# Ledger of designs, part 122: VH-VL binders against q9umr5

Target 1, 268 residues: q9umr5
Amino acid sequence: SYKPVIVVHGLFDSSYSFRHLLEYINETHPGTVVTVLDLFDGRESLRPLWEQVQGFREAVVPIMAKAPQGVHLICYSQGGLVCRALLSVMDDHNVDSFISLSSPQMGQYGDTDYLKWLFPTSMRSNLYRICYSPWGQEFSICNYWHDPHHDDLYLNASSFLALINGERDHPNATVWRKNFLRVGHLVLIGGPDDGVITPWQSSFFGFYDANETVLEMEEQLVYLRDSFGLKTLLARGAIVRCPMAGISHTAWHSNRTLYETCIEPWLS

## First folded at step 5 (VH-VL)

Design s32 (framework fv_mavrilimumab)
Fold by ESMFold2-Fast, scan of step 5:
Structure s32 (fold): chain C 268 residues (1-268), chain A 122 residues (1-122), chain B 111 residues (1-111)
Amino acid sequence: as target 1 above (268 residues)
Amino acid sequence: QVQLVQSGAEVKKPGASVKVSCKVSGYTLTELSIHWVRQAPGKGLEWMGGFDPRDGETVYAQRFQGRVTMTEDTSTDTAYMELSSLRSEDTAVYYCATDYSYGFLTDAFDIWGQGTMVTVSS
Amino acid sequence: QSVLTQPPSVSGAPGQRVTISCTGSSSNIGAGYYVHWYQQLPGTAPKLLIYANSNRPSGVPDRFSGSKSGTSASLAITGLQAEDEADYYCQSYDSSLSGWVFGGGTKLTVL
């Protein structure tokens, strides 16, 4: 039968957001066991990403143990970063398809309604001062805040994203790379009409340079140095890119055409 | 770490002007929002003006409009507050303050100068 | 009167809990603007005690806590100690004045 699917939600989100996704999976792959993890829901999604990684790790271990044939991950928005870290810290994961659904894989640099919930006076040009402080790093959104005008502060202060991307050295980097490379397929999904993820190409490992010009994955130092395995995965044919226009941030998990085109083929 | 160091005490006659300085150390003045707050002896804190990041401009409290001027010299990392047409009720300790870490997105004043006593008397 | 209203004084014995209120309006606290609290020891500049309603800067003991509801905010001090004797000020932004406003201050006496 089909491999189990584990779903990890995003910022200010919960399992309820995925009801349409579950309907689509049931229609195309009847009998699939789908587990949407009810951890760090709503405001708890603001907890530090390393804390979330530990909690989700504890939840996925028994699911993976019961599925020796492997599992699939569908990870939405901020949840895609949680899944990135899970694949690196777990010495024994058996993930086949990691489906990253509009996740800021190279970070976020853009004003969104999410910032107004935390900081009513927030401006993207000024967030570096609080995000790159010890207090700021206690919030998940600051763990992947990537100000292209203060890259030195990002590299020094980011407690999460700079480490999992191998942009700053870490004692576990070699082991994290080895673990991540065990994934069968890295399926990247995103698009220009998302409206939240900025730049939208962050979902495909592209990002701003110091002049706010977007450089694609193959021009990133993290790719060129193969810091956590992107170049190796691409050479293996394991990276799938699936951009789609016309989809807003909250619609990625409820669009049938998106599901059929980008997700369904990878749920064997 | 960031510190704000203010000029020394001043004694002025009614009708004169006073210019208080606030030197920034440990960071660059251009990246800080400097605010001025005063406190009359035995009384509470009163905001006089400062940089509003929402507008990108220096804003003055209405009661000081036309009497206060806040300027900056980036070459010396020094902010200034000049108050003209002094009255006896302007006798107060004048503080400069800034948002640095905690105040950046919250408008909290987390770094304060030591204060400058300005006495207006004959 | 002050745009933000605080009681002029509050007192308590060592080990007790004391609460200081800060009452605003729809143009400041009621509009969602953050409330910050400052402690001023005699002869010193104010020190940030609580920022953004309920957060503590590094070095502030957890016996100090802040809360906000509607148009009002409160500072709570548990396990009251002699060194807590000081003036306490709340602060917010006021949209009708286009500027920052402070409460009138509360003198805490520990006896």
Scores: ipSAE 0.006, ipTM 0.430, lowest interface PAE 11.7, mean pLDDT 88

Design s33 (framework fv_mavrilimumab)
Fold by ESMFold2-Fast, scan of step 5:
Structure s33 (fold): chain C 268 residues (1-268), chain A 122 residues (1-122), chain B 111 residues (1-111)
Amino acid sequence: as target 1 above (268 residues)
Amino acid sequence: QVQLVQSGAEVKKPGASVKVSCKVSGYTLTSLSIHWVRQAPGKGLEWMGGFDPKDGETVYAQRFQGRVTMTEDTSTDTAYMELSSLRSEDTAVYYCATDYSYGFLTDAFDIWGQGTMVTVSS
Amino acid sequence: QSVLTQPPSVSGAPGQRVTISCTGSSSNIGAGYYVHWYQQLPGTAPKLLIYANSNRPSGVPDRFSGSKSGTSASLAITGLQAEDEADYYCQSYDSSLSGWVFGGGTKLTVL
């Protein structure tokens, strides 16, 4: 019998996006119970991520309780950050595989390069003014906006990502790390042709330095300090990296080759 | 939920100025980039410029520079577009639009006002 | 004269496939700037149909799809329906003009 699968959607998304994924799972693992959570759909996906984490937590608790052998999570785009926080705040989760589909794990710094110099009001370089205010932090996208040119503001103002990544101190950090480390496998998926997640290496815990040069996971302070357990998971053999070229942001959940290569092997 | 509500139709004489308003409802103006787009009867869409009230910065399409002024009043969550030295070819529906939802990372204009008809006639 | 070139009209019967092209240059689509598509029903404001080349907003049926190659983009509509009769506009950014540009628009007629 296969473990149940719980699916968490992304920004401006809904359960409808996963119809092909469900078909693939049914073909390769017939009898799998798949629950796609219909919470925070469409515009509601802009609600603060901590609010979303609470709502998704309430939905996953009964599913996990009914599956003593464990469950798998498939979390798409922004949903991957929701799932990161779920694994940290739940002191009783039984997640085996956490499959992160093109999620901005180190944050997002937009695809508005063409506006950076010529259109100041719409530039990604200006989003820090809104995002790093208390008002801006009431929106999910601002919770993981990571401007590499204003890292001091990100560290002080981010109410979500900087905390779950252990980049800023939090009273619950030790407990969150312990809880996250219970995960069986962390499966990271992403690629250069995504077109939305910027830099695309954010899906693999890489990110821009102040010159917009990407530094990979092993060069990040959060990894080196083992702030929430990445170094421990890697040493345990629990991190899987599955990059794939040729896939746009809205196609990660509907590409058969990607499913067979990166997802199917981790659905026990 | 987020809506852009524009002022009513205007009839102006050639040489006059017109000021169209765009009221943000369900969200704050300071968190949005407001763009102005016009459409002459039976013609296509033409971008005129945009204003980000948070930054106080505006950009205008080159063909409207010197005739258009885009401003905002954050206390009333209202953006304005003023076009001066009106000519008959300025007869058009004027739209405000913003990049709120799907446009937040892509700059797509995903929320539009209902449009304001400005007629320039003698 | 529009910076982005679209055919002025296309037509099809219910159930057919139509494609609307949007041809740009090296200063806009060719420079890698996103292409967005808007649907305008008679007497209404434009509605976002496709954003960032190929992505659909929630509620837009998968009969609508977008693609981009080189200096051009394309909107495909499959399973054509009467309610698809509308004007369709592509949009991108142009670095030489320092601003947003729209295509001239394509009137889709459903026979």
Scores: ipSAE 0.005, ipTM 0.415, lowest interface PAE 12.3, mean pLDDT 87

Design s34 (framework fv_mavrilimumab)
Fold by ESMFold2-Fast, scan of step 5:
Order: sequence, then C-alpha cells, then structure tokens
Structure s34 (fold): chain C 268 residues (1-268), chain A 122 residues (1-122), chain B 111 residues (1-111)
Amino acid sequence: as target 1 above (268 residues)
Amino acid sequence: QVQLVQSGAEVKKPGASVKVSCKVSGYTLTSLSIHWVRQAPGKGLEWMGGFDPREGETVYAQRFQGRVTMTEDTSTDTAYMELSSLRSEDTAVYYCATDYSYGFLTDAFDIWGQGTMVTVSS
Amino acid sequence: QSVLTQPPSVSGAPGQRVTISCTGSSSNIGAGYYVHWYQQLPGTAPKLLIYANSNRPSGVPDRFSGSKSGTSASLAITGLQAEDEADYYCQSYDSSLSGWVFGGGTKLTVL
C-alpha cells in the first residue's frame, strides 16, 4: 500500500529513460503505482515551461484525486522545475515527497560538453543574447538560463524561473508560496560529477555570484526572504539534501546505490 | 559531421506527384527539425514547411497546404517531401535544411542539403 | 510581394563597405523574432552567414556583421572581396503566417 509515484522527465527525454528506476521501485516497494508522464517528449521538451506546467497539471490532477493518502513526485533535470511550478500553481496538490534529481533549481550557467555540442564555438557568456530576448523565452532551456554577469537581464526577462523563485514580483506569489509549503518533503539530489548542471550546487539552491563564487542556499536572498518557503521548510525539517559524487547527469535515474540512499527512504 | 544528402533530379508531367528524399548522416533524424525550401530558376528562396518547435508539430506554408506532405522514416534517418498536382510553376530546386548547432535555439537553417532539381514539363 | 523587403541589387569595389537592408513588419522583425542571413554562391546551396541578428557561425570572417533596429535589419560587409559576389537573403519568423519568411534576395556585384 505505497503511495503512487509520478515521474516527470527532462530536456530531450522520454519515459524510456526511467526503466531502471521503475525496476528499483518494483523491487523495494512492490505494488507501487508508478506513472511516467509521456508529455513534452523529445523536441517538445523545448516548449515554454509554463505551457509544459499546464499540460502536466492536467495529467496529474486525476492521479492525485485517486490517491487521497497522497502521492510522490520524482522529477529529473528540467522536470524538477516543472514540478516546482506544479506545487505552486495547484491549490489542492497532495504531494508528500518531491524528489528533485539533479535539477537546476537556481538556474543554469554552464559551458558543458552538451552546450559545446549544440553551439561548438559559442561560450556560455554569449547565450544571454539569445535567451533573454522575447523569442528566446519561448524555449524551455532559456526559461532557466541564469547568467550571473547579466543578473539584471535575467530578473527582467526570465518568464519562468525568476518568477517561481520569487526573484521578481508576481501577483500570485503569496498563493504560490502557500501552495508550495503543503509539500511533505523536498528531497534534493545532485553532485559534483554531473557534468551538465552548472554550477552543480544549483540542484541544492546554491548559485554563482557576480564573481562566479558559489553561494549556498542559506546565503541566497530567496532563502533569506523566504520568498517561496525554503526557510520555513528547512526549519520544519522538511528539506533533505543528498549529494553524491561519481554520478553523471544521465545516470541519476539508473544508479542503484543512489536510489537506495537518496530515493527509496522517501517512497512511503 | 552532420550532412543532409538529397535524392537525384526528377522530371515529371503536370498533374503528377514528386517525392524528394533527404537522408541525415552523422546524427539522428528524430533530434532535428527538418525544413523544406524551394527556389525557382532565377528566383528567391521560398519556405514550404517544416517542424515548428513553438507549435510542436510540422507546419506547412499556406500556399502549399493540401498539396504538400512532409514525412520521416526514422529507421533509415530519411525525411521526405511529397508535392502533388504538379504545375509548370513548381519547376525549382528543392532543398532540405535543418537547425543543428547555431540554429538549435534560433531557428537558423545552418545545415542544407545539396538540392534536388524537379522539372515539370508539359 | 515579399514579407521581408531587400534591395534587388547592391554593388561595390574591392576593399569598400556595402550594406544590405531587410525591412519587415510588426509580425516578424518588429515582434522580436531573430533575423538570419544566408549567402548563396552561384550554383550552390545557401550557407548560413549570420544568425540571431548579429552572431557569426564558425568560419565566417568578422568583416561580415549584422544588426537589427525596430522592424528592420542590416547586413554589413567591410573589406569587400571578389568571392563575396553572391545572392544574400534575410530570413525571420512571422507570427501572422505561423512560419518562416525569406527576403526577396539581394545580388551583390563586386566591380
């Protein structure tokens, strides 16, 4: 009699990426109903994050309604940001554990092999010109691009991340905070060998200052102002931090030791 | 290195259909947005249709709606453009193009096929 | 009529500067959609020359530059060379058509 689990995938991803995760859950929690959402797969994962939030919301409503005891969310990479917004916009969610697998919760600013593959001669320092245009904000990856050297542009142009993090004002901020605070546990997972999420501490609400020095969650204005409830959740004992070295970005959902250490304990 | 290799020249009669192929080399077709652009002799470039990430689907230019069909065969990494009810005005070089690398977030067409000449003779 | 308007031809001597304009409207360039520029040498497929208003792909010399203002864009070529003789096309996305549009093209003649 385990609570149902809803899985939300990442950029250029699909439900097929989670076959090992499903196997692990079946072994340790047999009978768990796991739904991996087949929405915004592949190239459609580039659609604006607010559009994805609406589509995923429509899919999760009936699942949550059928589970009065509550549900768990496992949200990978970009999917972790979708789940952040879901928890804020849903007045009636019943999520117990929100498990964030290496998601750029404070944003992305990285010149990784992935970015070099997409833009062989582009530098991370130049991507702000694309992402902070009105047209760039029609693409999911630009919705969480956070250039620490152009923080003014990020705050003014980000149509998604700056708003859900409470870094820019929004009429719904008070309601979003109230809704998010209903979550039972916020389980943050990530690590230094991810190779994609930059800085990797973004998965734990840490991020670069203007000198590219990482400031951890407790030093962020978002935390200090309690903009969407991080300080309240931490005081309640509801934030779990589970860093693990030696895991690459595409391996978070297929590593048994990671599953047993960071995920399994939160799937009541 | 990503390349688009198109099928050879075609000669068709008015009223017939033509199907031009575009084979993706060095990458996976399903990860690319394929567009079709034509150019009549001595004229400019004309977009016919392609994948629009804003719509999440293949979109055809209004002028070609009802006459053009764009399909993909993922098993052979080949995209196809079929144009029906051919007229002499459809005589043109047909290009496939994709938004790899620089085009990925900008919709720029940075990789082009070599072109396929389609001649419609009465 | 082309949705994006370019002059049909421009000319210059080696070493000179030429500018090619691309005039759009509120549904394309004026709506904030990027402008891309393509170079087409005789008998070849188009080649991406400038993307997202002002950026150069790898291998494009810095004597080629792009700019955008309001509903219009411009391609500038400095230090003009004989091999620059080609047709140049601007391109953008048009929200009213829900598709991509090209300018009519500009033939550059190097005198």
Scores: ipSAE 0.006, ipTM 0.430, lowest interface PAE 10.9, mean pLDDT 88

Design s35 (framework fv_mavrilimumab)
Fold by ESMFold2-Fast, scan of step 5:
Structure s35 (fold): chain C 268 residues (1-268), chain A 122 residues (1-122), chain B 111 residues (1-111)
Amino acid sequence: as target 1 above (268 residues)
Amino acid sequence: QVQLVQSGAEVKKPGASVKVSCKVSGYTLTSLSIHWVRQAPGKGLEWMGGFDPRDGETVYAQRFQGRVTMTEDTSTDTAYMELSSLRSEDTAVYYCATDSSYGFLTDAFDIWGQGTMVTVSS
Amino acid sequence: QSVLTQPPSVSGAPGQRVTISCTGSSSNIGAGYYVHWYQQLPGTAPKLLIYANSKRPSGVPDRFSGSKSGTSASLAITGLQAEDEADYYCQSYDSSLSGWVFGGGTKLTVL
């Protein structure tokens, strides 16, 4: 039998978005118990990410406890950051494959319809004024806003991403790293035609420098310092990179070729 | 699952050099910060040097500068510590150690080699 | 000369509590650098016992605990057992030396 799969959705999303993914899993791995967590759906996805982490943690604990051989996580978009934090804060997680579908692992710096809905007059160049305020940090999207032109403000004000990436010190950083390193496989999926995640290489731990030149994961200080275990995981052979062109942001969980190429091989 | 396996015991005359090896398995050498620590018989632990990822360089303790050289062969995942101009006071067990499970943020040495006894006598 | 000062020995009977101090300065523990503790059983390599002041690696019993205050750190062992007889070393980073430093070591004798 197959390990259970837990699915965590993204911004303004719900369990309905994953119907095709569930069909694919059922076809290739019949009998797999798949749980799509119906927490923080729709507008509730805007709540602070640490609040979401706590809620998802409470839902995930009994599922993991019932699966002594381990579980797999499939985490979409913003949900990938929730899953990053779950793997760090849980002293007892038994996750084998963590599959990250187009998640902004190093943050977001780009104008999107989501930001225009929430902040209609904002430009990416001035959103740092709102996001790096205490009020702004009460919105999930601001928790991973990473303005490469105001890195000092990002480091001081980010209550979530800077901490889970080890870019700012935290008393729990050592235990978070230890917990994260228990993951069997970190499967990173994303691509240039996503259209929402900016830069798209953020899904692979790449990001802009101050000149908006993308530096890949191996050039990031968090990797070089091994702040939360990326260098150790890569050396262990535990990081899988699966880029695919031609897939828009809302299609990662409903493309059969993507599923067969990037997801199916990691569902034992 | 990272393991450090060191070369065997050595007996050297004063003035000679010794080169101790530390073979890494379970991870690639380049992902780890290898440190060297010695312990004279009945004495405490003394850090000699190691790779500091904050500096991006190998750093030596002041008292060993000019006598110690720490190198790595990534093709064989083996680290080396060479100590020259040996004196009787250099008689010690030499350990390699790494912080593989804990990054530079903690500086803890969580994995240790078994140690290599180096005896310097005439 | 050790930069971090430990008592050379400490003793206790089975079931008792013992504490081992590690005294540093403003360039190491006092500067906020982490304190780690190592246990060395006779004839073996050191083993990490406590890291980052107070954290326990997997497999280390909760009888072992660490704390830090100002320029000093302390290792506490409760419910002392015969197998705890070993040498204990504290370690930190020293900014003046730009390197890692160990305490002189404490021999724990279980009477």
Scores: ipSAE 0.000, ipTM 0.379, lowest interface PAE 18.9, mean pLDDT 87

Design s4 (framework fv_mavrilimumab)
Fold by ESMFold2-Fast, scan of step 5:
Structure s4 (fold): chain C 268 residues (1-268), chain A 122 residues (1-122), chain B 111 residues (1-111)
Amino acid sequence: as target 1 above (268 residues)
Amino acid sequence: QVQLVQSGAEVKKPGASVKVSCKVSGYTLTSLSIHWVRQAPGKGLEWMGGFDPRDGETVYAQRFQGRVTMTEDTSTDTAYMELSSLRSEDTAVYYCATDYSYGFLTDAFDIWGQGTMVTVSS
Amino acid sequence: QSVLTQPPSVSGAPGQRVTISCTGSSSNIGAGYYVHWYQQLPGTAPKLLIYAHSNRPSGVPDRFSGSKSGTSASLAITGLQAEDEADYYCQSYDSSLSGWVFGGGTKLTVL
């Protein structure tokens, strides 16, 4: 029998978006219990990420408790950040594969179609003024806005991403790192044609420096300092990187080749 | 500057329909959520419904379900609200509003049209 | 049956403080949905006065402030001026109705 799969959606998204993913799982792993969490849908996805983490945590606890052999997480886009925090705050999670599907793990800095819907008259260079205010931090997108030209403001004002990345100190950091390290596999998926996640390498823990040059995961201070366990996981052989070109942001959960190459092998 | 400009006053007989327009200026309709709110003389504000272009969904208040239709013409950046089976109690100022700047993340209506007076009398 | 309850009227003298309440339930304000406040001067369209419980749009004087507690919200106006005479409406989203709701409105008279 296969381990249950829990799916967490992204920004302005809902459980309906995953119909193709569920069909693929049923075809390759028949009998798998798949739960697509129907929380924080549509505009509710703009709620603060810590609020979403609490709600999703309450939903996953009974599922994990009923599966002593473990569960898998598939977390799409913004949902990948929810799952990052979930794995850190849960002292007793039994997640085997955490599949991060085109999620901005080091943050977002780019004028994309999604961002134009949220701030149509604002350029990416000016969003730091909104996002790094107390009011801005009440919105999920601002919780992972990472302006490389205002890193001091990001480190001081980010109520979510800087904390879960260990970039700013938190009393629970040591426990969060211990909890996160219990994951069996961290499967990172993304690609250059996504069109929304900017830089796309954020899905692989790469990000811009102050000159907007992308530095990969191994060059990041969070990796070098092993702030939440990336270096330890990589040394353990637990990080899988699966980049694929030709896939737009809304197609990651409905592309069969992507599923067969990057997701299917990790659904024991 | 984003502005909402509404059509002029209407006088209708009971049982007729009225169609009020709301033209978006200074921005594109496809990036805005247009809502309709009415106010009977001397009474309070009543939300009738609205379209969220991000979701592509139009939601109507239960009281108006079956009598109201809200549509958009993106080629002219104009939103419409049509109310059928008019009664004297439908006499009101009808506003279009959008959750543009402050409202986009909060659902606040920060830009309002000037209002359209609809009088239903025999 | 207003889903959000406001007092129908409040009054004060110039320079005084008044508070306007907005009482909701677990399906709206109590569920964490934002509360917004609108000012409507006679013969004009409503104007956004306070958004997301306590924030002021540009151009709104700091005499106006908002707060939220449990299932209720409040609008406070300090240093009352004659031009504050208007109708004030609270607004939120209601999950049981799947739509936006306004309070019944409060007429502020500056005596």
Scores: ipSAE 0.006, ipTM 0.428, lowest interface PAE 10.5, mean pLDDT 88

Design s5 (framework fv_mavrilimumab)
Fold by ESMFold2-Fast, scan of step 5:
Structure s5 (fold): chain C 268 residues (1-268), chain A 122 residues (1-122), chain B 111 residues (1-111)
Amino acid sequence: as target 1 above (268 residues)
Amino acid sequence: QVQLVQSGAEVKKPGASVKVSCKVSGYTLTSLSIHWVRQAPGKGLEWMGGFDPRDGETVYAQRFQGRVTMTEDTSTDTAYMELSSLRSEDTAVYYCATDYSYGFLTDAFDIWGQGTMVTVSS
Amino acid sequence: QSVLTQPPSVSGAPGQRVTISCTGSSSNIGAGYYVHWYQQLPGTAPKLLIYGNSNRPSGVPDRFSGSKSGTSASLAITGLQAEDEADYYCQSYDSSLSGWVFGGGTKLTVL
């Protein structure tokens, strides 16, 4: 039978958003046990990411225990960062495929229509004033805010992303790297028409330099230093990149062609 | 906890200038967007100006342009609002406010100073 | 025109439900900008009551709720209590004015 699938939602999201994804999985892999975690739904998705990681960890443990052959993770948007941390803090996870659906893996620096809907008078150029304060770090969006014009502030103030990416030292970095490397496949999905994740290449570990020129994963210091295992995973053939144009941020979990091309092959 | 503490009441003659201060307590000014709002006796709230998140600059409401100046002294964690060429209709309570915790994602003004009464009379 | 319109007064008896409207235009509420609500007790500074259309700060009872539809927003107060007697202001951002706008205020009288 197929390995169970665990789904972790994104910002202001809930399990209802994944009804099409569940339909696709049922059609191609009938009998798959799919659990969409109903934690930190809606406005609760603004709680600090480390708090969310703790809650999702508690929910995931019994699911993994019931599946000794392994599980798959499908993690959408902000949820992909939760799953990054889960794979690092759990020294006994049995995740085969980690499927990251348009998640800002190197951070977010976006002045997009969707984010302006959430922060209508705030612009990306000034959000650093709020996000890189201690109280700003009590909100999930600030945990992965990565202003390329204030990289020193990001490195010093980020309580989540800079640590999980190994951009700032942490006493647990070595064990986090060892745990992350246990994953079978890292499947990265994203695209230029997302409209929210900025730069969209953040979903593939690319990001802006100080001039807002995108540098791809292989040019990133975290990759070159192999801070949490990206270079090792790529050398093992364990990283899958699946970019697709024409898909908006809220459509990654409801596009059949995307599912068949980028997700279905990794749900053994 | 974060508090905004304003200077005391002022009485001014028509044509004078007034400078109201707003000191940040429990946090640093550099991470806050300070707005100024006034309220004439028995009237509603009127936004005068503050930090514009769209361009990262201080912006003034149209009717106050040329008469108002908003400044910050980060060394003393104090914001200032100076209004010149005072008229009797400028008699009001002047508030400073910021979008500290609940406001940072929505730009709501969740922390307010106690207000400074400015009376303009001959 | 970008001024937010509120009724100047509203009244109710203890235990009743009242609704305070806030009518905007396409340059503010209709453009998708958030609506915030403030409560002002006599002689005090305004206090944030509802932020981002419908969210409550810590300590605000669930008797207070906010909603938004089209170019308008509403503040609903259920189970009216004497201490709810105050002035209520809505606020949004206006793109035509490039600044913040407040409603004219609504005086709530608990009879």
Scores: ipSAE 0.006, ipTM 0.429, lowest interface PAE 11.2, mean pLDDT 87

Design s6 (framework fv_mavrilimumab)
Fold by ESMFold2-Fast, scan of step 5:
Structure s6 (fold): chain C 268 residues (1-268), chain A 122 residues (1-122), chain B 111 residues (1-111)
Amino acid sequence: as target 1 above (268 residues)
Amino acid sequence: QVQLVQSGAEVKKPGASVKVSCKVSGYTLTSLSIHWVRQAPGKGLEWMGGFDPRDGETVYAQRFQGRVTMTEDTSTDTAYMELSSLRSEDTAVYYCATDYSYGFLTDAFDIWGQGTMVTVSS
Amino acid sequence: QSVLTQPPSVSGAPGQRVTISCTGSSSNIGAGYYVHWYQQLPGTAPKLLIYSNSNRPSGVPDRFSGSKSGTSASLAITGLQAEDEADYYCQSYDSSLSGWVFGGGTKLTVL
């Protein structure tokens, strides 16, 4: 039958947000075992991403072990970064499709209500002072804050994103690349009307240069260096890009057309 | 306040094993990277190994592989370092340390235990 | 053998400036790995003095500063005081050894 599906939620989110996604999967792939992980829910989603990776790793190991034909991951928003790290740190994962729903794969540089709640007087232009401090790196959102005007600080201080993207050297980089390359398909989903992920092309490994001009994945140093395997995956035909307009950040997991177009084809 | 409290001094014969403990208080052991560092009298600091959450495993310095075992008891929030086949040159203060305040991937050891003197008689 | 090379001793008078070097290689400092500095007073555990090349922990006075250039790092101490007399150690990660490495230590004497 169908491979099991593991769902990883995002910032200030929980398993309850995926009710519609589960209904869609049940309609098109009846009998699919779907596990929505109830870890780091709500405010616990602010915990450092490496701590979240450890907890999610412990939860996914037995699911993968019971499914020798493989599993699929659907990872939403911040959860897409957790899943990136999971695929790198697990030396025996059996993930077929990794479906990334509007995740800031190259980082975030935008004002959001979440940032205003956590840092009321901050704006995107000055958040680097908080995020690139040791205290700031204890918050998940700062682990993927990527200020294009302070790239040197991002490279030096990011305890998570710069390392999993291979933008700064790490002792485990070669093993992480080898592990990530075992994935069958990397399905990237996002769009211009998201309203939260900034720039929205971050979901497709594009990002701002110092002038805030977006450079797409193929112009990024991480791609050109093949730091964690993007160039190899693309050459292998394993990267799927599925942009869709008209979808706000909180609607990626509840839009039927999006599901049918971008997700359903990859749930063998 | 996170604190690391180590077991008391040990005196061992050559060929014996020693097991040093490091109790975590003020935080949970599973959320910390515990490293072990030793210092022979009048000598410098030497990293022996530690738990690396980035790798999800315990990593040992090559010169101690085969002689050192680092374990954790999460029920008591206590980390252990056992060193076997002791020689007189293993006489040293053994420290546990962790990178609590400055993020998991900086590996700046900001919290240290008080140290455990292990003397190997000759 | 120390993987990171420090001078065994350095000295200065109160109020003066001293620098302690830490020389590495392409497999550690030269590869971009962070350099941390520790102060050790006699009979005590080491204390973190500088982390990630140039950052000061809470409570460390601003007369202590760190810098990195190429394969080497330096700890600078200005306005020397008697209580600065201690051993100082640099630390980094070495990819060829797959582990953390310390310098041999520098004994600072305040004359």
Scores: ipSAE 0.000, ipTM 0.398, lowest interface PAE 16.0, mean pLDDT 87

